# VH-VL binders against Putative 6-carboxy-5,6,7,8-tetrahydropterin synthase (queD), part 30

Target 1, 157 residues: Putative 6-carboxy-5,6,7,8-tetrahydropterin synthase (queD), of Pyrococcus abyssi (q9uxz4)
Amino acid sequence: MKRVVSIKRRIYWTKEFDSSHFLELEYESKCRRLHGHTYRVEVEIEGEPNEHGMIFDFNHLSELIKTLDHKVIVSEKWVRYEEGYVLIEKNDKLLKLPRSEVVVIDKPNVTAEYIAEWISERILENAGENVREIRVRVWEDPRSYAEITLTLKPQGS
Short names: E, the ipSAE of ESMFold2; O, the ipSAE of OpenDDE; V2, 0.75 times the mean of E and O plus 0.25 times the DockQ between their complexes.

## First folded at step 15 (VH-VL; framework fv_roledumab)

Design n2 (from k4 with heavy chain V28I G55A, light chain Q27K; at its last look DockQ between E and O 0.88; V2 from the best seeds 0.84)
Fold by OpenDDE, look of step 15:
Structure n2 (fold): chain C 157 residues (1-157), chain A 120 residues (1-120), chain B 107 residues (1-107)
Amino acid sequence: as target 1 above (157 residues)
Amino acid sequence: QVQLVESGGGVVQPGRSLRLSCTASGFIFSSYRMHWVRQAPAKGLEWVATISYDASDKQYADSVKGRFTFSRDNSQDTLYLQLNSLRPEDTAVYYCAKIWYSNEWYFDYWGQGTMVTVSS
Amino acid sequence: AIRMTQSPSSFSASTGDRVTITCRASKGISSYVAWYQQKSGKAPKFLIYKASTLQSGVPSRFSGSGSGTDFTLTINSLQSEDFATYYCQQYYSYPLTFGQGTRVEIT
């Protein structure tokens, strides 16, 4: 009797991680100083189940966020490399850290917005043809988050 | 799905020039540092060059420095490698390659390659 | 440049065999080593990073080990699809460099 108009399927995943950063800003701000956050990332992925019955493998998300946990997140534009180390020079700072302690993102800054974008990009490259939407929300604190949504066209469109 | 497609290869005489292209899809191209790696016939792999996501940084292997120029057009998701003053030792399959992010310099995705032959 | 020396250059093996390929760096490079598989006429395929971490989708029969200067790729119980050339690569410093390759042939 009932006629189904549409079926939407979505998975949800969330995890916290501790990382530090600073922002490049042209104005005076505490955010220009090196500081840390307990980030919370929320991921929603819409799509159809693949041959294994999954929209997306949660293990990919776990591994991805693990790479960010307990790291200093910096912009690629602020770094140069010595063997085994990253030199970070910005905002009157000069930091030398082991490469293993640093995540260098290919963004002009390290805002929650760019972190969310960075995460969404890594999800995208692992997304199958069955994925239709990726939403990433990065909470910098319990009051503030940035969100990025990627809408994917069906393959062949 | 991540895909890289090289083109522009061919047969040229020494001293000539070629322009290779690599078209990317399946990922946000403008957010990734990219590389070229080449492989001479029946030989191993040789790193050639890298370009940052916004092209503000470029680095080259000593073997090609001063002769090759790396560039990119993020609006078209395309890499370019300008090959000038070509030598027989430049004969190789040229691969464009992607890395995960700027601090992880291993190549998670490769194109199919385009063959460049430099011969008299 | 950091030199990566693979051994052996080539060898024959049978399906079911345990295969070991070694790579030696000219200096200490911590665990900044990746491994690739290349079949004839194809582009290299990414297998391992950080010396011992398998890329997603790579069969568990593949494993990597080592730190410092000596690294090993092991294939536990060689399968027919594993006959190929394997390369190690260091990403400790630029310029990035590869080993000469090891060709695993069928007996």
Scores: ipSAE 0.910, ipTM 0.951, lowest interface PAE 0.5, mean pLDDT 96
Fold by ESMFold2, look of step 15:
Structure n2 (fold): chain C 157 residues (1-157), chain A 120 residues (1-120), chain B 107 residues (1-107)
Amino acid sequence: as target 1 above (157 residues)
Amino acid sequence: QVQLVESGGGVVQPGRSLRLSCTASGFIFSSYRMHWVRQAPAKGLEWVATISYDASDKQYADSVKGRFTFSRDNSQDTLYLQLNSLRPEDTAVYYCAKIWYSNEWYFDYWGQGTMVTVSS
Amino acid sequence: AIRMTQSPSSFSASTGDRVTITCRASKGISSYVAWYQQKSGKAPKFLIYKASTLQSGVPSRFSGSGSGTDFTLTINSLQSEDFATYYCQQYYSYPLTFGQGTRVEIT
């Protein structure tokens, strides 16, 4: 192409998931109570097609978000384990839930920002050398979102 | 993609110390719980220790508790395992390993291992 | 600690054979079992989690089953690259424990 200088390719994917959580805050807030959201996740990935003609497999995104769906999301800093169960102790809460109903994230709190980070990290693990950028937005309601953008270096630099 | 590279193994006499390290790449290391697993010819695979993403929670197998110390440096994407008061039964290949997320404790990525031999 | 007992300790087979490896836990562990493949001189390679879910990139000839105390790994049509040692691992509770391994050898 004479007139084309470069080609930039991006894919977009979105899905909703329903989860419950609470925030650990040093001040009073309704968000300290256990409550739920219908989250919407938007994923944009920039890169080149791989051997199969894909920048990234949408099935992996679907399976990743299914992990969060219909779960209680908590910080690893609030939990301990009994066989088959997660015990959640923080401030004024004591919960004992079957292990399969909980997602424990390696973050100090369960904000939309940290959920977006957690998702972006799991996308990165499956990103090939063909991927240059990963962007994740997590909407906790129709008006507000948190966004994480990962700009990737070549592996093994 | 994900890479884990162990180093620091060697041949030592009983009672001596070694320090193992594991350098990580291809994932956001500072956001993951990490583990050490060892493999001895006679005893097979044995989980050794785990460390939380921020090093605030550490747990050890009974066989090494009080002798081994697990630490991490998130600025250098590196794990350390201090092996003190080594015994012949500590002879093994030592692997660092990664889990996918905190409440699913299977190891989706392993390093290639470093050999520790404790012999007179 | 939960003991994981594999059988057989070794298995001699030819390309194309169906191979079944069993793993028994000393107590009920629901489906918290993973399986690994290890070639000589290499690190273990992750194959299966939750007893039956294949990791991405694992050939469909591999399958896992079981719940409670009894678990199996099956290779339906053995390929030349499948000659290796296989381990089960429970992740129901700490300490995490492994089976002693099953070596699949060429006849």
Scores: ipSAE 0.740, ipTM 0.896, lowest interface PAE 1.4, mean pLDDT 92
ESMFold2 (binder alone), look of step 15: mean pLDDT 90; pTM 0.910

Design n3 (from k4 with heavy chain Q59R; at its last look DockQ between E and O 0.89; V2 from the best seeds 0.83)
Fold by OpenDDE, look of step 15:
Structure n3 (fold): chain C 157 residues (1-157), chain A 120 residues (1-120), chain B 107 residues (1-107)
Amino acid sequence: as target 1 above (157 residues)
Amino acid sequence: QVQLVESGGGVVQPGRSLRLSCTASGFVFSSYRMHWVRQAPAKGLEWVATISYDGSDKRYADSVKGRFTFSRDNSQDTLYLQLNSLRPEDTAVYYCAKIWYSNEWYFDYWGQGTMVTVSS
Amino acid sequence: AIRMTQSPSSFSASTGDRVTITCRASQGISSYVAWYQQKSGKAPKFLIYKASTLQSGVPSRFSGSGSGTDFTLTINSLQSEDFATYYCQQYYSYPLTFGQGTRVEIT
């Protein structure tokens, strides 16, 4: 007689990256100013091993975070494009930066919450049918983090 | 798995209208800028239009400006392309396409396409 | 609009061959070039971005190179499944534009 009722499998991955941002806020705040963080991202993925014995390929995570490292992260709502450049106009700022130095996220702001959400979305689009949960935690500093959890329905549900 | 499914294509006479749809799944649709690309029979690929994640920004190729209207319903994970004043040169397979994020304008995922034929 | 000119338009090759397709932009576009593969009756498949970065899952026999105006797609040791039409695309500025395509046929 089997004693095991259920098996849960999860992988964990973490990495730091340096990026800058500012927030759109209706009230006075230092966060409205351009500033940088050493972000730490934690990723947990629950699922079953695929045909290769992996729940998820860690290389996808490495590549994803590499795109954010040493970039200015801005909202799509704040930008217009010139050839080779991104113009960022918000909070009395006017920045012109090479496109290669900017990550434009499709969010209304650039909070840790939205960064975590953005990351989780990119993990999701690469997730196989074997994945059941994606959890992303973005630490803005050693004391503060935002967490996004995506629960995926089994295939065919 | 990311999936895009176009529909609404058909055969129409010049001057008529069609409404194409693209239903998305396998990703958080409301967080992605989307595009339409078309391909005339035995021809190459032609970019048609793009729409931002919330629909506030739209861009069109000169060949379709004033005639085509791009929209989206994020609650239904669906794109729409309203084709008005259709011309024979609009005859093509119409693809909806996804990009990675707003600053990377290459198409990582495509639908199977829907055929639009404009003929007298 | 930025014009992307591919060459050749078509050619025949055999399995095992080294295949080279070129794309020239009408102006400098840095490395903002993507490559696609399209088989008959199918949607294009994403292969390469940033001129030389392979999309995940794309075989290593595919490679891209170039910067500025001249770009190249190379297939090292052509396989039977590689016979298709290939397109370059610039994403340097709107409107986005594609090359005319290069059809790789079997000898």
Scores: ipSAE 0.895, ipTM 0.946, lowest interface PAE 0.5, mean pLDDT 96
Fold by ESMFold2, look of step 15:
Structure n3 (fold): chain C 157 residues (1-157), chain A 120 residues (1-120), chain B 107 residues (1-107)
Amino acid sequence: as target 1 above (157 residues)
Amino acid sequence: QVQLVESGGGVVQPGRSLRLSCTASGFVFSSYRMHWVRQAPAKGLEWVATISYDGSDKRYADSVKGRFTFSRDNSQDTLYLQLNSLRPEDTAVYYCAKIWYSNEWYFDYWGQGTMVTVSS
Amino acid sequence: AIRMTQSPSSFSASTGDRVTITCRASQGISSYVAWYQQKSGKAPKFLIYKASTLQSGVPSRFSGSGSGTDFTLTINSLQSEDFATYYCQQYYSYPLTFGQGTRVEIT
């Protein structure tokens, strides 16, 4: 008789990054102004070890979050490109920033929810068939978080 | 395990139309800008078109502008390229490709391609 | 549109050789260059972005360098699987454009 009939595995990873943004809102709010946060990202991934004994490589998470760090995060809906620059026009702002200082996300706004989605999507790109679940939490401050969970099915099953 | 699969290629006469499709899996398709790139026989690669994640921004190479139309159906994880008024110089393998995120336009994943032959 | 000119158009080499492929842009494009490998009958395979950063899983014998107008792909010790056509691509501005390709072939 086996004492252990199955094993369930989960990894956890976290990192802070500093970014600035603003929100598109239909009502007046200070959040419509350009401002910054120290974001905290928590990542949980459930699955089985791959051929290297890892569920997911933490270095990929570090490199992904480094992409956001010390950047202005804006919506793809607000931008156009001039050689070497991103031009951002929204909420009575006109910003022209070097392209390397901006991250343009494919979302209609730059809420904690959409940042968490954007992160979860880039984690999924690098997830093998061994990964069953990806969970991302993004904190804009110590009081609250937005969470995205991707539940994965194997391709061809 | 990002996967892109093109279909809809074939042999057609000049002036006719074809519709290419690309099905995507292994990533959240509706959140990514997508592209078409083609390669003529014994010729290099040529970027053809790009479409934003929601389909609202589309750009085309001058060689196809006004004749080709790029669209996407995010509910089916599918791209379409409508090829109208086809010319012999449009003969190529057509690839769909994706970028990593919106302001870094290098193609990290490609489909295997579908052949379009335009001949009289 | 920004023209990307590769040289040489072909290169004959043996296993172990050092291969250098150059790509020249018709204007300054900072470091917005990617490199691709294409084997006969296959789709292009992404190798390098931002002129010099290797994609994960690309062998360390590949390297890229350059900024501005002049860029180089180097294969330090050619392996049998490296015989292919190589393309540079600028992603500084639309329309995105590729070099004409460099065929690395066995002699």
Scores: ipSAE 0.735, ipTM 0.895, lowest interface PAE 1.3, mean pLDDT 92
ESMFold2 (binder alone), look of step 15: mean pLDDT 89; pTM 0.907

Design n4 (from j6 with heavy chain I99F; at its last look DockQ between E and O 0.81; V2 from the best seeds 0.75)
Fold by ESMFold2, look of step 15:
Structure n4 (fold): chain C 157 residues (1-157), chain A 120 residues (1-120), chain B 107 residues (1-107)
Amino acid sequence: as target 1 above (157 residues)
Amino acid sequence: QVQLVESGGGVVQPGRSLRLSCTASGFVFSSYRMHWVRQAPAKGLEWVATISYDGSKKQYADSVKGRFTFSRDNSQDTLYLQLNSLRPEDTAVYYCAKFWYSNEWYFDYWGQGTMVTVSS
Amino acid sequence: AIRMTQSPSSFSASTGDRVTITCRASQGISDYVAWYQQKSGKAPKFLIYKASTLQSGVPSRFSGSGSGTDFTLTINSLQSEDFATYYCQQYYSYPLTFGQGTRVEIT
């Protein structure tokens, strides 16, 4: 019998980005105020090499996280648009920001959990049939993180 | 990868109704804003409607406002477009489409379309 | 609504030709322009966003430029698979609007 019976492959990638946000909460918290974090994202992808010998292209991850960097992240629930601007109304705030300075996520709040989900969803969109699992971890500070794991089934040809 | 499949098109007389659907796969449908865009031979491409990820916000082109209703069922990864009071100028191929994310309003994926013909 | 006017309406060309398609907006729209390719009987295919950024997998012979009101799609050396209709689209404001299309045909 062969000494190697199977190969399991996994890649790991990490990057930091700086963003501002606030939370919608029913109770008083300093997190309801506009504030910033240096976020750290950890991405782990399991699968087989594609025809280029990669499980997933790290450049796609870098470009994805660049979208978030130096931006204000807000919920789609809180925004209206004026030509060239995003208007954000929530928690007794009224902000009018150039559209290029805002990231609008399709989530009801801007928690680490929802940021991790948003990231994992964009990774999934670029994942080929060779990818079996996507894991995303988002740290808001050095002590705490949220983690999302997507386990994939084959789809299409 | 991403797949969008429209259905429900057909030939109908003016004033009648039709319901279009679009099924989605290859992405987390419930987290994306979705759209209908139509293409008529004489009018070209026209954005028709948009719906937020949870269905709570909707916008329509003036040409269809009050006659068309957009909805979604996130448990079935399906969009619906109810076409009421149809007119000959509504004749088009109807595509469902999506943005990459909600603040960049270009259509990175399109379905293959379903044909609606409104004629006597 | 912001009108997008394409020029020319059609263009006859041979393989190897440089093709230039222009799109003019009825008001300033910064760089909020996308370009699409559509072959007969098929859905539009996304090519370019932010006026000049190529989508992954789009051949480098395609390029886009412009800001404000005037935008250009260029195919530097036309290939046989590039015969199609091309559309610009503004995404500066709702309603989202498209140019009327430019059909690139074999001479």
Scores: ipSAE 0.755, ipTM 0.895, lowest interface PAE 1.1, mean pLDDT 91
Fold by OpenDDE, look of step 15:
Structure n4 (fold): chain C 157 residues (1-157), chain A 120 residues (1-120), chain B 107 residues (1-107)
Amino acid sequence: as target 1 above (157 residues)
Amino acid sequence: QVQLVESGGGVVQPGRSLRLSCTASGFVFSSYRMHWVRQAPAKGLEWVATISYDGSKKQYADSVKGRFTFSRDNSQDTLYLQLNSLRPEDTAVYYCAKFWYSNEWYFDYWGQGTMVTVSS
Amino acid sequence: AIRMTQSPSSFSASTGDRVTITCRASQGISDYVAWYQQKSGKAPKFLIYKASTLQSGVPSRFSGSGSGTDFTLTINSLQSEDFATYYCQQYYSYPLTFGQGTRVEIT
């Protein structure tokens, strides 16, 4: 008989994207100013192969990150809408940008932590019953990252 | 898997009230803007209302303003639509639906709907 | 509110046909148009966004085009499962509005 106790399978995907943001903070900080980053996102997904032999379709990740690339990422709490435009009002700023240049996330702020969380939630939305764990790491710079891990219960358990 | 399940529909007389619910699963409910869309029998789709992820922002179609109230309980992964002063023209299947992105206003997932009938 | 006008309201077609549905907006709305498919007794299904981008899982026989005021949904080779009602929707501004629908029936 084989001695294997368990088998764990995982896929890995990574991509960089260029985006800008600012943070809502109670204290003085340069991060309150509009600025940009070359973000790097790492995604790990654990699970079993589905009927197609995939744990998760990499195309979903590519499409998702593409929506963030070369955008201003802002909190939904800061925005108003005009026809064709997003008005962003926060931290003594008033920005009016075409909607095509903005990503509005449903988070109270736009930290690496909340970006990672936002990404993980969108991956979850597309995850099949075969997925057991989603891990997203967002590097704001080569030295700093935020990580979110979603552990999923098997369907029917 | 994303799932939305509406309930609370029924038959009521004009002027009465009804409360609809939508229970969500398969996604982090508290991080998504949600909507109600309705469809009268053998008619098209009509957007009714939207609510932000934290419930702080709400918008309504002119046809229901002042009569309908949209709310959500993120601890229960549930939406609510309070239907007051109901009219025959409110007769419809009511769907709850979600956005994928807050600034991309298309509906990626829909519930099965719950039927509301307003008649004398 | 922005009005979305679909044409035709209904028509008959056969399996294998090339089907075209048109949606006209009452004003310029760039490419902020989505398309849905609805079968009898079911909820709408999301097909296309940004006027021409297919949602994941949607067959390649579906395509969308257009910008400004005129938009088109095309089914290159109609399949038996495609007989349904189709709706366009603008998301350029609130209130969100739908076309009146186009019913594709079997000949």
Scores: ipSAE 0.706, ipTM 0.897, lowest interface PAE 0.8, mean pLDDT 95
ESMFold2 (binder alone), look of step 15: mean pLDDT 89; pTM 0.895

Design n5 (from j6 with heavy chain I99Y; at its last look DockQ between E and O 0.84; V2 from the best seeds 0.79)
Fold by OpenDDE, look of step 15:
Structure n5 (fold): chain C 157 residues (1-157), chain A 120 residues (1-120), chain B 107 residues (1-107)
Amino acid sequence: as target 1 above (157 residues)
Amino acid sequence: QVQLVESGGGVVQPGRSLRLSCTASGFVFSSYRMHWVRQAPAKGLEWVATISYDGSKKQYADSVKGRFTFSRDNSQDTLYLQLNSLRPEDTAVYYCAKYWYSNEWYFDYWGQGTMVTVSS
Amino acid sequence: AIRMTQSPSSFSASTGDRVTITCRASQGISDYVAWYQQKSGKAPKFLIYKASTLQSGVPSRFSGSGSGTDFTLTINSLQSEDFATYYCQQYYSYPLTFGQGTRVEIT
């Protein structure tokens, strides 16, 4: 009999990206103003190697984060569209930006928490049945991060 | 794995109503804008309607405005399309589809479709 | 609504051929174009977005090009599994619209 009780396999991936946002808040805060961050995203995926020997293809992560880089991230609740442009109206702001410069997330706000969720969801849709857990950490600054963990049902369940 | 499954199609007479459903799995349904696209027999694709992630925003093609109603139940991971005042030209396979990224309005995943036939 | 006009509507080709499908928009739409493949009795399959970016898993023999009003889908060395109907779609503005489709048939 083997001595090993169980084997867990995990991959890790990290990248920085520069983006701007503002938050909808009921109270006075500097975060209500448009401002930028150098975000750092960390992704951990636990699972078994698929037929190609991968738990997850890193290229998916690269492509995903590329969509966020050098963009204004806004909530879908704040936007209207004109041809070629996004109109953002919130917090006494009225912004008109080319669509190519905006990421619209389907969240009620644009906190690090919701960005982490948004990223994790896009990873999930590309995850095979071999994936068991997705963990996304979004650092807004070197001192602060939000983390989301998705635990997936085992294959065949 | 992302999966969309349509149901509710059938054969009805003009003026009648049908209610289509689309059950989603394999992704966080409540965080995605969703769409209906239809295809008449031996014809091309026609966008029908879209609904925001929380159902607060809806848009319809002119051909179905005032007759079709798009809704969703995020607790059940299900879309609904209420088809009222059906016409023969509404005969089509109806697909539910999801968008991919942010403000990129293309369809990365489609259901198998459900057939709606309107004939006297 | 923005009209997408595909050409040709249909044509015959052989395995190994280089095939080209064009799509013309009724107005400038930058690169907000997607391409789909649909086989008989099946749902459309997502191939290309942003006019020229291949979706993950799509064979490299597929390519897209164009900006503004004229767009092209090219299949370099047609394979047996590529015989299908192809559609372009604009997502520059609502309502979203598709080309009428191009059926690629076997000779």
Scores: ipSAE 0.786, ipTM 0.912, lowest interface PAE 0.7, mean pLDDT 95
Fold by ESMFold2, look of step 15:
Structure n5 (fold): chain C 157 residues (1-157), chain A 120 residues (1-120), chain B 107 residues (1-107)
Amino acid sequence: as target 1 above (157 residues)
Amino acid sequence: QVQLVESGGGVVQPGRSLRLSCTASGFVFSSYRMHWVRQAPAKGLEWVATISYDGSKKQYADSVKGRFTFSRDNSQDTLYLQLNSLRPEDTAVYYCAKYWYSNEWYFDYWGQGTMVTVSS
Amino acid sequence: AIRMTQSPSSFSASTGDRVTITCRASQGISDYVAWYQQKSGKAPKFLIYKASTLQSGVPSRFSGSGSGTDFTLTINSLQSEDFATYYCQQYYSYPLTFGQGTRVEIT
């Protein structure tokens, strides 16, 4: 008689990062101004250990979040490039920033939802067949978050 | 597991057209800028074209501008490269490639390539 | 367009050798350089970005260095699977351009 009939495995990882952004909105809002957050990202991944005994390599998560930290996050829709600079034009702003200070995301806006989505997609490309679920929460402040869950099918099915 | 699979290559006469396709899997295709890079026989690599995640922005190498058209169908996770007015110097293996992300334009994943031969 | 000039064009070496490949840009490009390995009949394989950062899964015998105009790829102790052609690529500005390649051959 056995007490344990199955095992489910999840890992959890979290990190804060500081970034600036603004939103494209059709209505008046202070969020249309350039402003900053100390974001907190939480990542949960469900799956089985790979050949190295890991569900997912935390080093990849650390590397990914470092690309966002101390950056201005902008939408690909708002930018043009001039050599080592990013030109950002939207909401009556014209900014010319060194490319190293900007993260351009392939999303139409820079909401917490799109940031979470963007992160989850970059985690997915590094996920092996052993990963079944990726969950990302992005907190804008201590009270507000957006969450994206990717439920994965085995490749080839 | 990111995978890119090119198809549509072949042997054609100068002045003719081909359409290349690239099917993507293992990543959220509609959220990534994509590229074509080619390699002539026994030669180096040449960047050909890029397309934004939603297909709204495109850039081409001068050698193909006006003759090639890059497009994507995000509902089918597929890229297309229309090759018009083909010349012998367009003979190459054509690779589709995924850029890393953001404003980092290096290619972390490549397809296997499809061969285009333009000869009389 | 920014020209990337690799040297040497080819290189004969033995297993265990230290191999150094250089790449020079026609203008300052900071560290926006990537390196690729290509085996005959295969697609290029991504090795290094930002001049010196190894992609996950790349053996530690590979290293990159440089900033500005001069860049180096080093294979510290050449292995049998390292015989291939190597390319540098600038991603500082469009059009994106590659070096002409360096073929590393068995002596």
Scores: ipSAE 0.748, ipTM 0.890, lowest interface PAE 1.2, mean pLDDT 92
ESMFold2 (binder alone), look of step 15: mean pLDDT 89; pTM 0.901

